# VH-VL binders against DENN domain-containing protein C297.05, part 8

Target 1, 138 residues: DENN domain-containing protein C297.05, of Schizosaccharomyces pombe (q9y7q7r449to586)
Amino acid sequence: VNEIPGWNDVDLYPLFRALSIPNILVLFEAALMEAKVIFLSENLGMLGYASQALLHLLYPLTWQGLYIPVLPRRLISCFEAPCSYIIGTLSYFFHMDDVPLDNIPLVVCDLDKNSVSTFGKIVRLSRSLRSKLQAHLK

## First folded at step 19 (VH-VL; from t6 with light chain N31E)

Design u6
Fold by ESMFold2, look of step 23:
Structure u6 (fold): chain C 138 residues (1-138), chain A 121 residues (1-121), chain B 107 residues (1-107)
Amino acid sequence: as target 1 above (138 residues)
Amino acid sequence: QVQLQESGPGLVKPSQTLSLTCSFSGFSLSDMGMGVSWIRQPSGKGLEWLAHIYWDDDERYNPSLKSRLTISKDTSKNQVSLKITSVTAADTAVYFCARRSYWGTYSFDYWGQGTLVTVSS
Amino acid sequence: DIQMTQSTSSLSASVGDRVTITCRASQDISEYLSWYQQKPGKAVKLLIYYASSLQSGVPSRFSGSGSGTDYTLTISSLQQEDFATYFCQQYHRTPYTFGQGTKLEIK
């Protein structure tokens, strides 16, 4: 990986404001392996901003899966999609019973609590690359 | 620290409505990810899940009993209630309430002691 | 509905024995399976969740294994306090369903 574009960019700021660097790296690793990512927040804007920031972090890679930064409750079946996704929903409407917890990798991120929970195996970047990325962000 | 306790009528006549209350402490149903189920066990038989209520008021029911069941909560009192209408002798059982937490095991990690309800004339 | 089957309804065993209790689901439950211990007059106790994870405060002689549709609970060296009824339960989707139970009895 060459320089990671846009980490000091205002488009990435919401993600870096809400989460610790280690948690952002887990999200980045999950997105790189095209896992399923769920964002939770009580704030509608944070769902949109964090989802967009994650996509920007992947540049120049483009997201090929579902992208629904604010999921209305009536569309809860989207969590069953067989492809990778980045989906945000208001914390008020989220139940783990609505997500098939099979052996496909899943990450649930609560933006309001700096909490990242992983299910299944996430392939990690090397320790040296993680250290370089963390140093760059300081 | 987490505790649940069931209370009920003990004896109820056929065709009446059975009302049960679960009182709990050590958690709140206002907390995201919390839920409480009702589960019953007829004498000498297995456990049967009846209903679940979530922190956001969503409800799930066992389809075999759904037309007869109502689950509800009073978050300010830390209570969950279950009503079963049109009871018969088949509803004689020990009734349990149990907690499920998204942030815990995703399983029923704490149960009440159970309360016996007998349906007889 | 997902049926949970414990093929053995009763087991006789002695203190110190290794005991295995089996549980089969009618479809893949992705390891969302728990084991519970029930004794008369006591609250039901969670032993194992996610097929193999030991609940806090449960003795290490208890272990769980399995995947897909076939799961087992093992007690490596049976103690006097372990004589009870054991249930498996799936929590992959509603209705949550339990095995019919396996009663572990003294000799």
Scores: ipSAE 0.007, ipTM 0.592, lowest interface PAE 10.4, mean pLDDT 83
Fold by OpenDDE, look of step 23:
Structure u6 (fold): chain C 138 residues (1-138), chain A 121 residues (1-121), chain B 107 residues (1-107)
Amino acid sequence: as target 1 above (138 residues)
Amino acid sequence: QVQLQESGPGLVKPSQTLSLTCSFSGFSLSDMGMGVSWIRQPSGKGLEWLAHIYWDDDERYNPSLKSRLTISKDTSKNQVSLKITSVTAADTAVYFCARRSYWGTYSFDYWGQGTLVTVSS
Amino acid sequence: DIQMTQSTSSLSASVGDRVTITCRASQDISEYLSWYQQKPGKAVKLLIYYASSLQSGVPSRFSGSGSGTDYTLTISSLQQEDFATYFCQQYHRTPYTFGQGTKLEIK
């Protein structure tokens, strides 16, 4: 796994415990193409772990979009942002109809159910690259 | 394995309240991301989305009919209900319930066969 | 509300024909468009979602295409069981809206 300098405290284990490798790869691919990513969980801590882990996986690339690890309910309008973002929020307050769908692909991930839903087209890595990435994620 | 089935009164008089029930199997409205919508179709016309209820009891309505619609669910019975108040002849239609989930198509992937409701004096 | 228009209400074709049904939205719906098949006495069936994604279990002779406001459903080689009414639906924003339907009949 690529290490980000100064990010030695990043723990990838919670993400890898919560999600299968295929689902992690989907999130990674989505982030690479600067899609919209929404993390859902009943556990606020998991939201922080997941988003931080995803950013870590992007190294040496730096996320340039909106980044809100934990979005409170009062700021639900942030989902209307017409730009790429990584946003986490409690599953209790999330409804898909509150998220405008546009030309920017959207990936919604339920961390508690190991489920990923894609809205739009995500550019996928080749089998070779996927295999290499998987090998380094162990 | 997912199935939905609508039930209703068949005939309703003008100004009365129409009550419909959707019974389903193969999924649960206790699961996050799961929801059920009501959709109707007048004879020879297109479909009209009416209302949706989420697993957490959040409700959404077609703005044109919101004042007359009430959707609810009984998770333990795997049922979703719809009430339409002050019905008129314009509410005569086949009424469908359909499943919709975050996970997958986010379209109506499973439908009931529909139940005809006629509004007549 | 977003209006969905299927200009062709009825279409006649024969088994083996290539059939195309069109749907137009009143505004750009970013490919958030589904196609459904309706037969009398049967449950409505989802065929295509996100404009071109084939629903599981649907024959490969069905395909969808389009972007922006204009979309098409294509049946490459019409089968006897394909005679039915077809509807498009946008889920770009609420309220979700449907086309008026295109009835595919036997010539």
Scores: ipSAE 0.650, ipTM 0.881, lowest interface PAE 0.9, mean pLDDT 94

## First folded at step 20 (VH-VL)

Design v1 (from q4 with heavy chain W55Y)
Fold by OpenDDE, look of step 21:
Parts: sequence; structure tokens; C-alpha cells
Structure v1 (fold): chain C 138 residues (1-138), chain A 121 residues (1-121), chain B 107 residues (1-107)
Amino acid sequence: as target 1 above (138 residues)
Amino acid sequence: QVQLQESGPGLVKPSQTLSLTCSFSGFSLSDMGMGVGWIRQPSGKGLEWLAHIYYDDDKRYNPSLESRLTISKDTSKNQVSLKITSVTAADTAVYFCARRSYWGTYSFDYWGQGTLVTVSS
Amino acid sequence: DIQMTQSTSSLSASVGDRVTITCRASQDISNYLSWYQQKPGKAVKLLIYYASSLQSGVPSRFSGSGSGTDYTLTISSLQQEDFATYFCQQYHRTPYTFGQGTKLEIK
């Protein structure tokens, strides 16, 4: 992955170790359409890496929604926000029933298991663009 | 492959407690996001959701029956149990258990064949 | 509670027919709607989830559509094994609720 100016401190390696390319693409597509994205991990560090990596992939687009790389347990109500967000939280503190399902698509990613679950419809990249992006991410 | 199977007493007297067991295979309630629920269907009628238990022992009940329902799990045995107290004829139905997970469909994607329970004196 | 209504309790059709079954929610359920197939003595089968997503292993002749409060299950070309009862279910919020079912019978 090529470095982008101003993002020298972003390490994408942990994310790409944790997730398959197809799953990363799903997250990327979700972020592009300003969906809700939840990162889960037992490792706080991974949450930071994941969210930063996703933002990096969006370059030159900037995320306009709520951004909380590590959500503490006491702020679990943030999942109820009726807006786009990228939120990471420890798996121990997460329960899907705490997240209201509405018209905003939601993607939940377990970084420890390389699992992605989609709630709602996310706009997918064309096959050609997906393939091109996939090739660049490898 | 995922499989679920209900077992029950077949016949229960009014005012007694109905105990049901769901035995499953092909998945584990140790997995995050996994859950098993109970749904019943009186003869010739629609389906009614009763209760659900998740991997982390979080339990959800139909409010209309909550006071009479107790759901529990034995992860080591791959079993989920449901108890219904103070049963009446209205509790006569086929009882199903079904799997539901945060991952995938988030719906009841696999069901048992159901077990008939008749409440009669 | 969210009420789910299938206006048609029974429907007669022939093999090869295009069949549509409707389901209405008492409020907007944001496409969190599933369709199930029930046959006597067999496990209930999930056909469609999130209104239009086809469950793995389900024939492509099954499709779902709709939004808001109104949803439809379509069988493009009815097969002999498709005669059964079909239920819709919302999982937008608890308690999860089902339609009363539509029995698809042989004409």
C-alpha cells in the first residue's frame, strides 16, 4: 500500500493482517456511502489501527460522521446516534441489541475473527472498480 | 450443517410448568453474536415469538408472556431450555427453536421441526 | 407491538404460475423483514431476509421486494415443492412478530 502525504504515521499492516481484502472492501464501501461502521476487538490497539486505516483508505475524502475509535463502556449510548459513525469498542462491551436498526446501513466488523456483518443495503463498487481496488490493496 | 431439535413432554396438565429443550449442532453459543430463540404456533394459527437467549446469556422475552417464561442455556451441551409456568389450554401449540445470529441474516435462519405440546386435564 | 398482516390467508395456483404474497407492517420496519416457508412435519425454512436478500440455498425463483410498511414475496414460476404456507416476520424491534401466514394450495 502506497503512503499518502500527511498519513505517514498510519500503519495499515495490522488491519490487513486482521481482515481479508473482501472484508476491507465492504468496510470501504460502507464508509463511502456514509453508513454506520462498528469495529469490534478484544484489543484496544486494533480498534485504533482499524479506524485509522479505514479513514486512510477514504483519502482524499474525509469522514464527516461521528468518529470514535475507542468507545468506552460508559458511552455505549453513542450507538443510538441517528447519524453515520465509525465507532470501535471492545467486544466484551458490545451487544447488537444496543444498536438500533434504522434506514442507515450498518456494518459490524469483528477484527479478531475477520468477520463482517451488514445490516441494510450498502452501495457496492462496480466489479471493475472493486477488482482494481482489490489489486491495489494486495 | 446446522440442526436444531426440540423435545418436550407432549402433554402437560393445566397450572403445571412446561419444560422444553432445544438440542442443536453445527454451531456454538460460545460464539459471539449467536443466539437461540423459541417460537410457538397454535394449531391453524400464526407464529408467536416467545423468548431468545444469546451467547452472553442476555435474555429477551415476549412482554405478553415474560412473567411465565424462563429461558436458559447449557453451552457445553449445546442446549437451550425454556420453561413456561402456569400453563393453560392457550399454551397448546407446536413449539419451535431457531437459531439467530448477529452475523449473517440476523433472522431465524435455521429451525427445528417443532414439538407438539398439548395442555389438557 | 408491530402488527404484521398478510391479507391473503390462502391462495390457489398451478405449477408454472407467478405468485405474489403480500405483507404489511403496522409501522415502518426499515426492510427488516423476513419470509419463511413452512411445510407440515418439516423445519421452517428461511427464504428471504432484509426484504429482498435471498437466503443461501434458496432457489432464485423466490424474490422479495418492498419498503416501509409494504412487502411482497414473489415466486416467478411455481414448482410442485413450493406449495406450502408462507410467513413474513419483522425483526425491526422486539417483540418480533409474524404475519398470520398465506397457504399456497394447488388449484
Scores: ipSAE 0.405, ipTM 0.837, lowest interface PAE 1.4, mean pLDDT 93
Fold by ESMFold2, look of step 21:
Structure v1 (fold): chain C 138 residues (1-138), chain A 121 residues (1-121), chain B 107 residues (1-107)
Amino acid sequence: as target 1 above (138 residues)
Amino acid sequence: QVQLQESGPGLVKPSQTLSLTCSFSGFSLSDMGMGVGWIRQPSGKGLEWLAHIYYDDDKRYNPSLESRLTISKDTSKNQVSLKITSVTAADTAVYFCARRSYWGTYSFDYWGQGTLVTVSS
Amino acid sequence: DIQMTQSTSSLSASVGDRVTITCRASQDISNYLSWYQQKPGKAVKLLIYYASSLQSGVPSRFSGSGSGTDYTLTISSLQQEDFATYFCQQYHRTPYTFGQGTKLEIK
């Protein structure tokens, strides 16, 4: 059962409560390739918990990019950063037009609706491996 | 289920204001990430993006036309309107409205059938 | 502004042919390119987004390819219903711009 360190931990619970297993795997794949990740929610606590859970899912790998679990509206220019990031913001202030689309892949995740949208190419785990991981995580 | 329909005046005199309405169903501009845009096509020519408006009243305009364009929405009526001031013969075109959202393609995935507007005296 | 160029305005082909339509951007658009199909009196239809991703409900004979500034739409085996005008569009930066169109006609 404990085949992947940290994936059975309570610290992953915020992601599993908010998102389906396929969507969690998309976030995991994006983080492994140092993509840009944006979390959206109406709940400030959820933004922090989900961001921390994603970092925990990467263990023992460390996140090297920008990390702002709760971005205030006045700092929306942070989306222009030319590097990977994990940024969370309140969903009703979010506009995709504030996010430059470049060669770094982007994943936008609405934690309140279990919705994930991907921009650019995310390197997927093999279908066999994804099915095995999904079965294990359930 | 997603449907959009344009309505407009058909004929407009030069220097007047052209007003267009997009009525839609199968989605709402109260839903986060939803937007509606306007695209036009002069006869025998390509398509030109004009403007779009999002669920939160955020508005974007083609910079070459921005001084003449006004986009607005009435979320309760599922309608989006576009006004073009000081029209000339160059504004004669078929006008389309189309949906764009953050979820899925981030492209214009559903279009209306278009409405022809002719500018002539 | 990013200019989109479809150098061929009209192309004649027969049912069953493999058809390729080309689109060039004036600068790198990082695969943020869509292809649309237009028939007279009908709503425009999205075929391809992100250069190569097929829209739901679009037949698999349609495919997109390319990168950087050069992109193509391919119809692997042309059908009667495919005679239409095809437009590319970049959505990398505003203003979002379209190519001039390529009309595919019966030969």
Scores: ipSAE 0.317, ipTM 0.762, lowest interface PAE 4.3, mean pLDDT 87

Design v4 (from q4 with light chain N31E)
Fold by OpenDDE, look of step 23:
Structure v4 (fold): chain C 138 residues (1-138), chain A 121 residues (1-121), chain B 107 residues (1-107)
Amino acid sequence: as target 1 above (138 residues)
Amino acid sequence: QVQLQESGPGLVKPSQTLSLTCSFSGFSLSDMGMGVGWIRQPSGKGLEWLAHIYWDDDKRYNPSLESRLTISKDTSKNQVSLKITSVTAADTAVYFCARRSYWGTYSFDYWGQGTLVTVSS
Amino acid sequence: DIQMTQSTSSLSASVGDRVTITCRASQDISEYLSWYQQKPGKAVKLLIYYASSLQSGVPSRFSGSGSGTDYTLTISSLQQEDFATYFCQQYHRTPYTFGQGTKLEIK
């Protein structure tokens, strides 16, 4: 995994413990194409770990969209933003029916269940590139 | 395997309350993202979405009928219920229940066979 | 509400034919469209979701296409078991709405 200068405190272990490599790759692909990404968990700490880990994986690319590792319930309207974002929120507060669906693909990840759901079409990496990335993630 | 089955009174008089029950298996409404909805179909016509309920008791209604609809669940019995008040002849239809989940299709991926309800004096 | 229109209420075809069924939304639904198959006495069956994704267990002769407001269900080579009524549904916004259906009959 690529190391981000000054990000030595980033711990990827929680993400890799929570999610399978295939699911991590889906999230990575979603982030690369500037899709919308929503992290769900019953544990607030996991939300921070997951989003930070995803940003770390993007190095040397820098995320340009909205970034809210932990979205409080009172700001649920942020899901209506017509732009790319990485947002984490507690599972208790999240309802897909409240998220407007548009032409920007959306990936929702339940960190507690190792589940990923894709809404729209995500551009996938080639098999060769996926294989290389997978090798580096192990 | 996922299965759903509707049950209802068959015949209801005008102005009365119609009560429907959906019994399902192969999934649980204790699982996050899981839901069950109701759709009806008058004879020879299209389908109309009525309501759906999710694992966390989140309820969604068709605005055109919301004032007359009440959806509820009994997770322990794997059942979802729908009540329609003040029924008229316009409520005569086959009523379906169907599964909907955040995960996968995000549409109604499994349906019951439906139950006919006739509103008549 | 978003109106879904299937302009063709009935269609006659023969086994082996290529069949196309169209569905139009009153506004852009961003490919959040499903196709269903309905047969008398049987549970409604999901065929296509997200406009072009084939549901698990559905034969590959079924395919979906389209974007914006216009969508199409295609059966590449019609089989005897495919004679049924087909419905489109948008789940872009509540209330979710369905087309009026297209009945595919034997010629």
Scores: ipSAE 0.462, ipTM 0.838, lowest interface PAE 1.3, mean pLDDT 93
Fold by ESMFold2, last read:
Structure v4 (fold): chain C 138 residues (1-138), chain A 121 residues (1-121), chain B 107 residues (1-107)
Amino acid sequence: as target 1 above (138 residues)
Amino acid sequence: QVQLQESGPGLVKPSQTLSLTCSFSGFSLSDMGMGVGWIRQPSGKGLEWLAHIYWDDDKRYNPSLESRLTISKDTSKNQVSLKITSVTAADTAVYFCARRSYWGTYSFDYWGQGTLVTVSS
Amino acid sequence: DIQMTQSTSSLSASVGDRVTITCRASQDISEYLSWYQQKPGKAVKLLIYYASSLQSGVPSRFSGSGSGTDYTLTISSLQQEDFATYFCQQYHRTPYTFGQGTKLEIK
């Protein structure tokens, strides 16, 4: 069985399955302002699917930062990058003390617990636009 | 509600090992991103961070004291312990434990009341 | 290590005064700074994180500001319960270090 139901469902579904709509909007706002985004999970597939879903949510905008949906332990120093990124890694070897906190805001998301934490200032969308997006995302 | 409480010996002699226990409730070190740290305050002086431990047993120590410190946890008992070897009068202080979490403030948001430890013969 | 300096070790003020306590870092800490309140016989209380964000349950008369190396805690109208010792702490880099404290006393 190799058939994927409608491309639109595959593109965005992993985020909606894992996270509440308010948390998805925080990730969307972070990505729009080119913040740093870290996805955490015990499930390797979920890291890849959620990272790709965030990119599709940005359409028609294109992500210009570092993109590593599954970061191996040997490359944990990639969190030291002084640029925006979307990086996913296993919860087991993630440690916040290894992530430099700089002027670029950071969002850390645990996909298994629907938990999101922000470091720095994330600029929120207008109330009317947030309401429209929340209705659209369901 | 989040609560932490320190327990210690009160008085220790020089060269002995100081053992402290932090008992807590309202959170668990089985939850990702949860941690507990130890901070001390000598009489009339400022605060000094000693160590912290996270849910995954990741441990960090103040480099100036690292050779003398051991932090450990017992997740099933909601306890964190700190040992300081070869104590001197300089280790006389009030010792606090405090929670630190990836979620929320990323600061020491809840503290115990502190326990006084005096190093004296 | 990042050294945190509070220029005033003790400060006297009256109820109703506006009070400002300063904290200087030895290097840029990108606003990753917290303020704590310590009263005798009570647990230490987090007031401010990320330089200016108010912790839940903290009265709005407390505010924080600053950037780079220079940070301030302000109490807009001092109340009797605000007489305490105040510490800043950076959490930009390990080891996480504290200022030496500013004791706020009744004038």
Scores: ipSAE 0.371, ipTM 0.779, lowest interface PAE 3.6, mean pLDDT 87
Fold by ESMFold2, fold request of step 24:
Structure v4 (fold): chain C 138 residues (1-138), chain A 121 residues (1-121), chain B 107 residues (1-107)
Amino acid sequence: as target 1 above (138 residues)
Amino acid sequence: QVQLQESGPGLVKPSQTLSLTCSFSGFSLSDMGMGVGWIRQPSGKGLEWLAHIYWDDDKRYNPSLESRLTISKDTSKNQVSLKITSVTAADTAVYFCARRSYWGTYSFDYWGQGTLVTVSS
Amino acid sequence: DIQMTQSTSSLSASVGDRVTITCRASQDISEYLSWYQQKPGKAVKLLIYYASSLQSGVPSRFSGSGSGTDYTLTISSLQQEDFATYFCQQYHRTPYTFGQGTKLEIK
């Protein structure tokens, strides 16, 4: 946490409050391979906080894809983008059939229920490294 | 334990409306990402997806049948219904309901046993 | 609409055999393909999703592979309970479509 350069407990806290460490690692792995990430919540502020926290986990790497931490309903067609993204939207108007399932992996995260689904192949960190990171993040 | 069960009329005359009900347990359509779909199998033929409905009342229909299909839900009773209008002998089939969820497989992971509907005079 | 073709309608095999069932899509479905097992009088069972991911509770002798338009289901050592009809299904986009089925029969 504070022992890793660029990681601050304040900046990361929203993500650790909402999600288990294994689920946070899935999001981290997805972001490293430039997958598509969708955050869902009924809380508008949580969408922004979680999206920002994921960016901070990538330090010193920078996110190069589309970044829309709060997507309004009228712009739902942004899920059709043929590129990687981090997009947050309110859960009550989200529908998976609006999201094309293509060769770019997708992770969908419900921040309110600590639920993560992956679509496609996410390259995982080794089991040894994941175990060490999980221990250090507790 | 997730379970689904279909019920239907067994026999329907041509030109009438076929009504089917799926009763389920072990999950709720009040939960985000949960859905139920309908699939049919005519005798000696393959499976055909008809429609599905999600927790938020979002509905998708097979385009070849859309004008004749209506799917609806009653979340408090854990039921999903399908109506098919203007039936013909081609609608004779075993009808299945099955769960589909955003979480996990995004496939039809649990099915009912099916109910046979015959269209004849 | 995406057409799914299982060119073999029936296979005969013996217990212990390795069996491969094929499925071809009319266009690229990006591995969004499921395999189902159907036995008379029983609920249909999901075996494989996302081309190669094994559903919980399915024996490890079942495996799936493929990409693009060509997919396979393999049973590494056939058991008595595996005699059934097997369907592939694409869920890349609606309408979700199934193959015609491959019936696996005991020799």
Scores: ipSAE 0.338, ipTM 0.749, lowest interface PAE 3.9, mean pLDDT 87
Fold by OpenDDE, fold request of step 24:
Structure v4 (fold): chain C 138 residues (1-138), chain A 121 residues (1-121), chain B 107 residues (1-107)
Amino acid sequence: as target 1 above (138 residues)
Amino acid sequence: QVQLQESGPGLVKPSQTLSLTCSFSGFSLSDMGMGVGWIRQPSGKGLEWLAHIYWDDDKRYNPSLESRLTISKDTSKNQVSLKITSVTAADTAVYFCARRSYWGTYSFDYWGQGTLVTVSS
Amino acid sequence: DIQMTQSTSSLSASVGDRVTITCRASQDISEYLSWYQQKPGKAVKLLIYYASSLQSGVPSRFSGSGSGTDYTLTISSLQQEDFATYFCQQYHRTPYTFGQGTKLEIK
């Protein structure tokens, strides 16, 4: 894992401290299939850490969708984007009813509660591959 | 275990206000993403969604009935209340409350068994 | 509002039968559809969510399929306890709406 370029340049600890490995894998799988990902936290710093960590995990793939690590309340309409995105926002500003549901799967992650909710079908990695990744992430 | 139970007056006169209460256990409306909704069913007919309230006091109403509906919660008592004003015979139905959360199915995953309310003079 | 229409209001079947109930939405609901079971005097029970996901604790003989506007609930082998009324519901947008229900009766 340390052989991945830039691995030591990203602090993954906050994310791995906040979320279980299985939940991180769900987020990873969601990102791989270019789903929608929403990070929620009461701490703005955590949003930055989480989104950056997720992008890092995608290496060598580069995220091509909308990327807004910290979405201010005034731009809540960004959730209406009919495309893949990774968006973080304060829990206080978020309501699921503000997010239109479409054919693009959505994963919502509460970083403070280690909770992940999936809306739609996420393409899952094989059990074998998941296990291998889990072992490497520990 | 999650449980919900509706309570109401059973009988209400036309033009009066119907007050319903949903008492629940096994979850809390202090938890983010949690919500409780009301659904009714006239005899021999389908289900009609009435209103929903979330943990943060966000409220959603069926537009067709919004002007007559008021939903509220008492988190400390694990209760959700629904008021329907100016009732008519058309409001005679079994009234259900049900849980819905961001986390999990995002559908009404647990229901009460319902309470019958008859509007009659 | 999104109108939900089930294939039939009543259906007769026998134990062991394969039963299929269809539900059509007036517009694309992106698989945000649930199936419920209702029995007299009992709480409504969630069976399927997101069109094909089986709710925890629900027997595997129940399954859901479909996309866009057309959805199906299937009971692979009907059991005695399955005689009930079944409803579909969209939660794609408010107001949430239900099908008229399909009463599954014993033949």
Scores: ipSAE 0.581, ipTM 0.873, lowest interface PAE 1.1, mean pLDDT 94
Fold by OpenDDE, look of step 21:
Structure v4 (fold): chain C 138 residues (1-138), chain A 121 residues (1-121), chain B 107 residues (1-107)
Amino acid sequence: as target 1 above (138 residues)
Amino acid sequence: QVQLQESGPGLVKPSQTLSLTCSFSGFSLSDMGMGVGWIRQPSGKGLEWLAHIYWDDDKRYNPSLESRLTISKDTSKNQVSLKITSVTAADTAVYFCARRSYWGTYSFDYWGQGTLVTVSS
Amino acid sequence: DIQMTQSTSSLSASVGDRVTITCRASQDISEYLSWYQQKPGKAVKLLIYYASSLQSGVPSRFSGSGSGTDYTLTISSLQQEDFATYFCQQYHRTPYTFGQGTKLEIK
């Protein structure tokens, strides 16, 4: 059941269509530890769906970092923020060198290619918990 | 599998331009996040990063050598080229090309075997 | 530039030995540190990335550790094919820089 109070308009389908369950779990783990998360896509709509879906998965936890579902090119300096964030941007606007690497882990996700890259160490869920979540998400 | 191979002139005279070519297979510089870099190693010494080129033609140079370096790519041929102008004996080294991608280790995960270039009159 | 220092330029060991190679950065590189193996006439091989992540295909006897400025490569049980030169490299920022290398030789 994907219905959460106050989140009736959240559609998880686009994210689950775009990404494999293992990749979604990586994003979930990254968000849980308040890492940096960057979503990339050629489709602006997908960026919105992805970020909303991730926040939805965190329920009942609320994201405390920066949240910018769609970052315009003119605001790429936001990637330099020394804090946790979930940011989406168009793929052709993004260059990894615009993102300084620090002690905060970073996960970059290309929604169009179902690819996830991790920069730093993310705390992984236990095998049993991961398996349970994986089964639940299927 | 990923493979890279360097080619060069072997011998270059001082003040001339050194041209190197890296031919690779198993990946494409059309893919976002992909890049190829050049690293050299003088005999008995450590490694020195020279330059890097990305899929989008973004180029990065070692500041100490930037004025003499030009890196370029031919994506259709799976080749990356490096030119070094005004060479001196200090440029004698084994030159390596290596792959680096945002999607993966973000380090140089595959290297060529290197090509020796000697600068001598 | 960030200087990478491998204080030990050469190390002698025997097959089966536990070997440790150290690398120090001139500043905090946030674990963006790789270890490479170099053998004459062969392509340089990536062993460890992000300080402790084992590259695919690399034997589990290789391990990396460290944080901040100090990092270590460990070979738990040295094999004959492990005699080579080992380099550390930071990729925290450009220009990327390498240690001077540690040559592991047969005792």
Scores: ipSAE 0.630, ipTM 0.891, lowest interface PAE 1.0, mean pLDDT 94

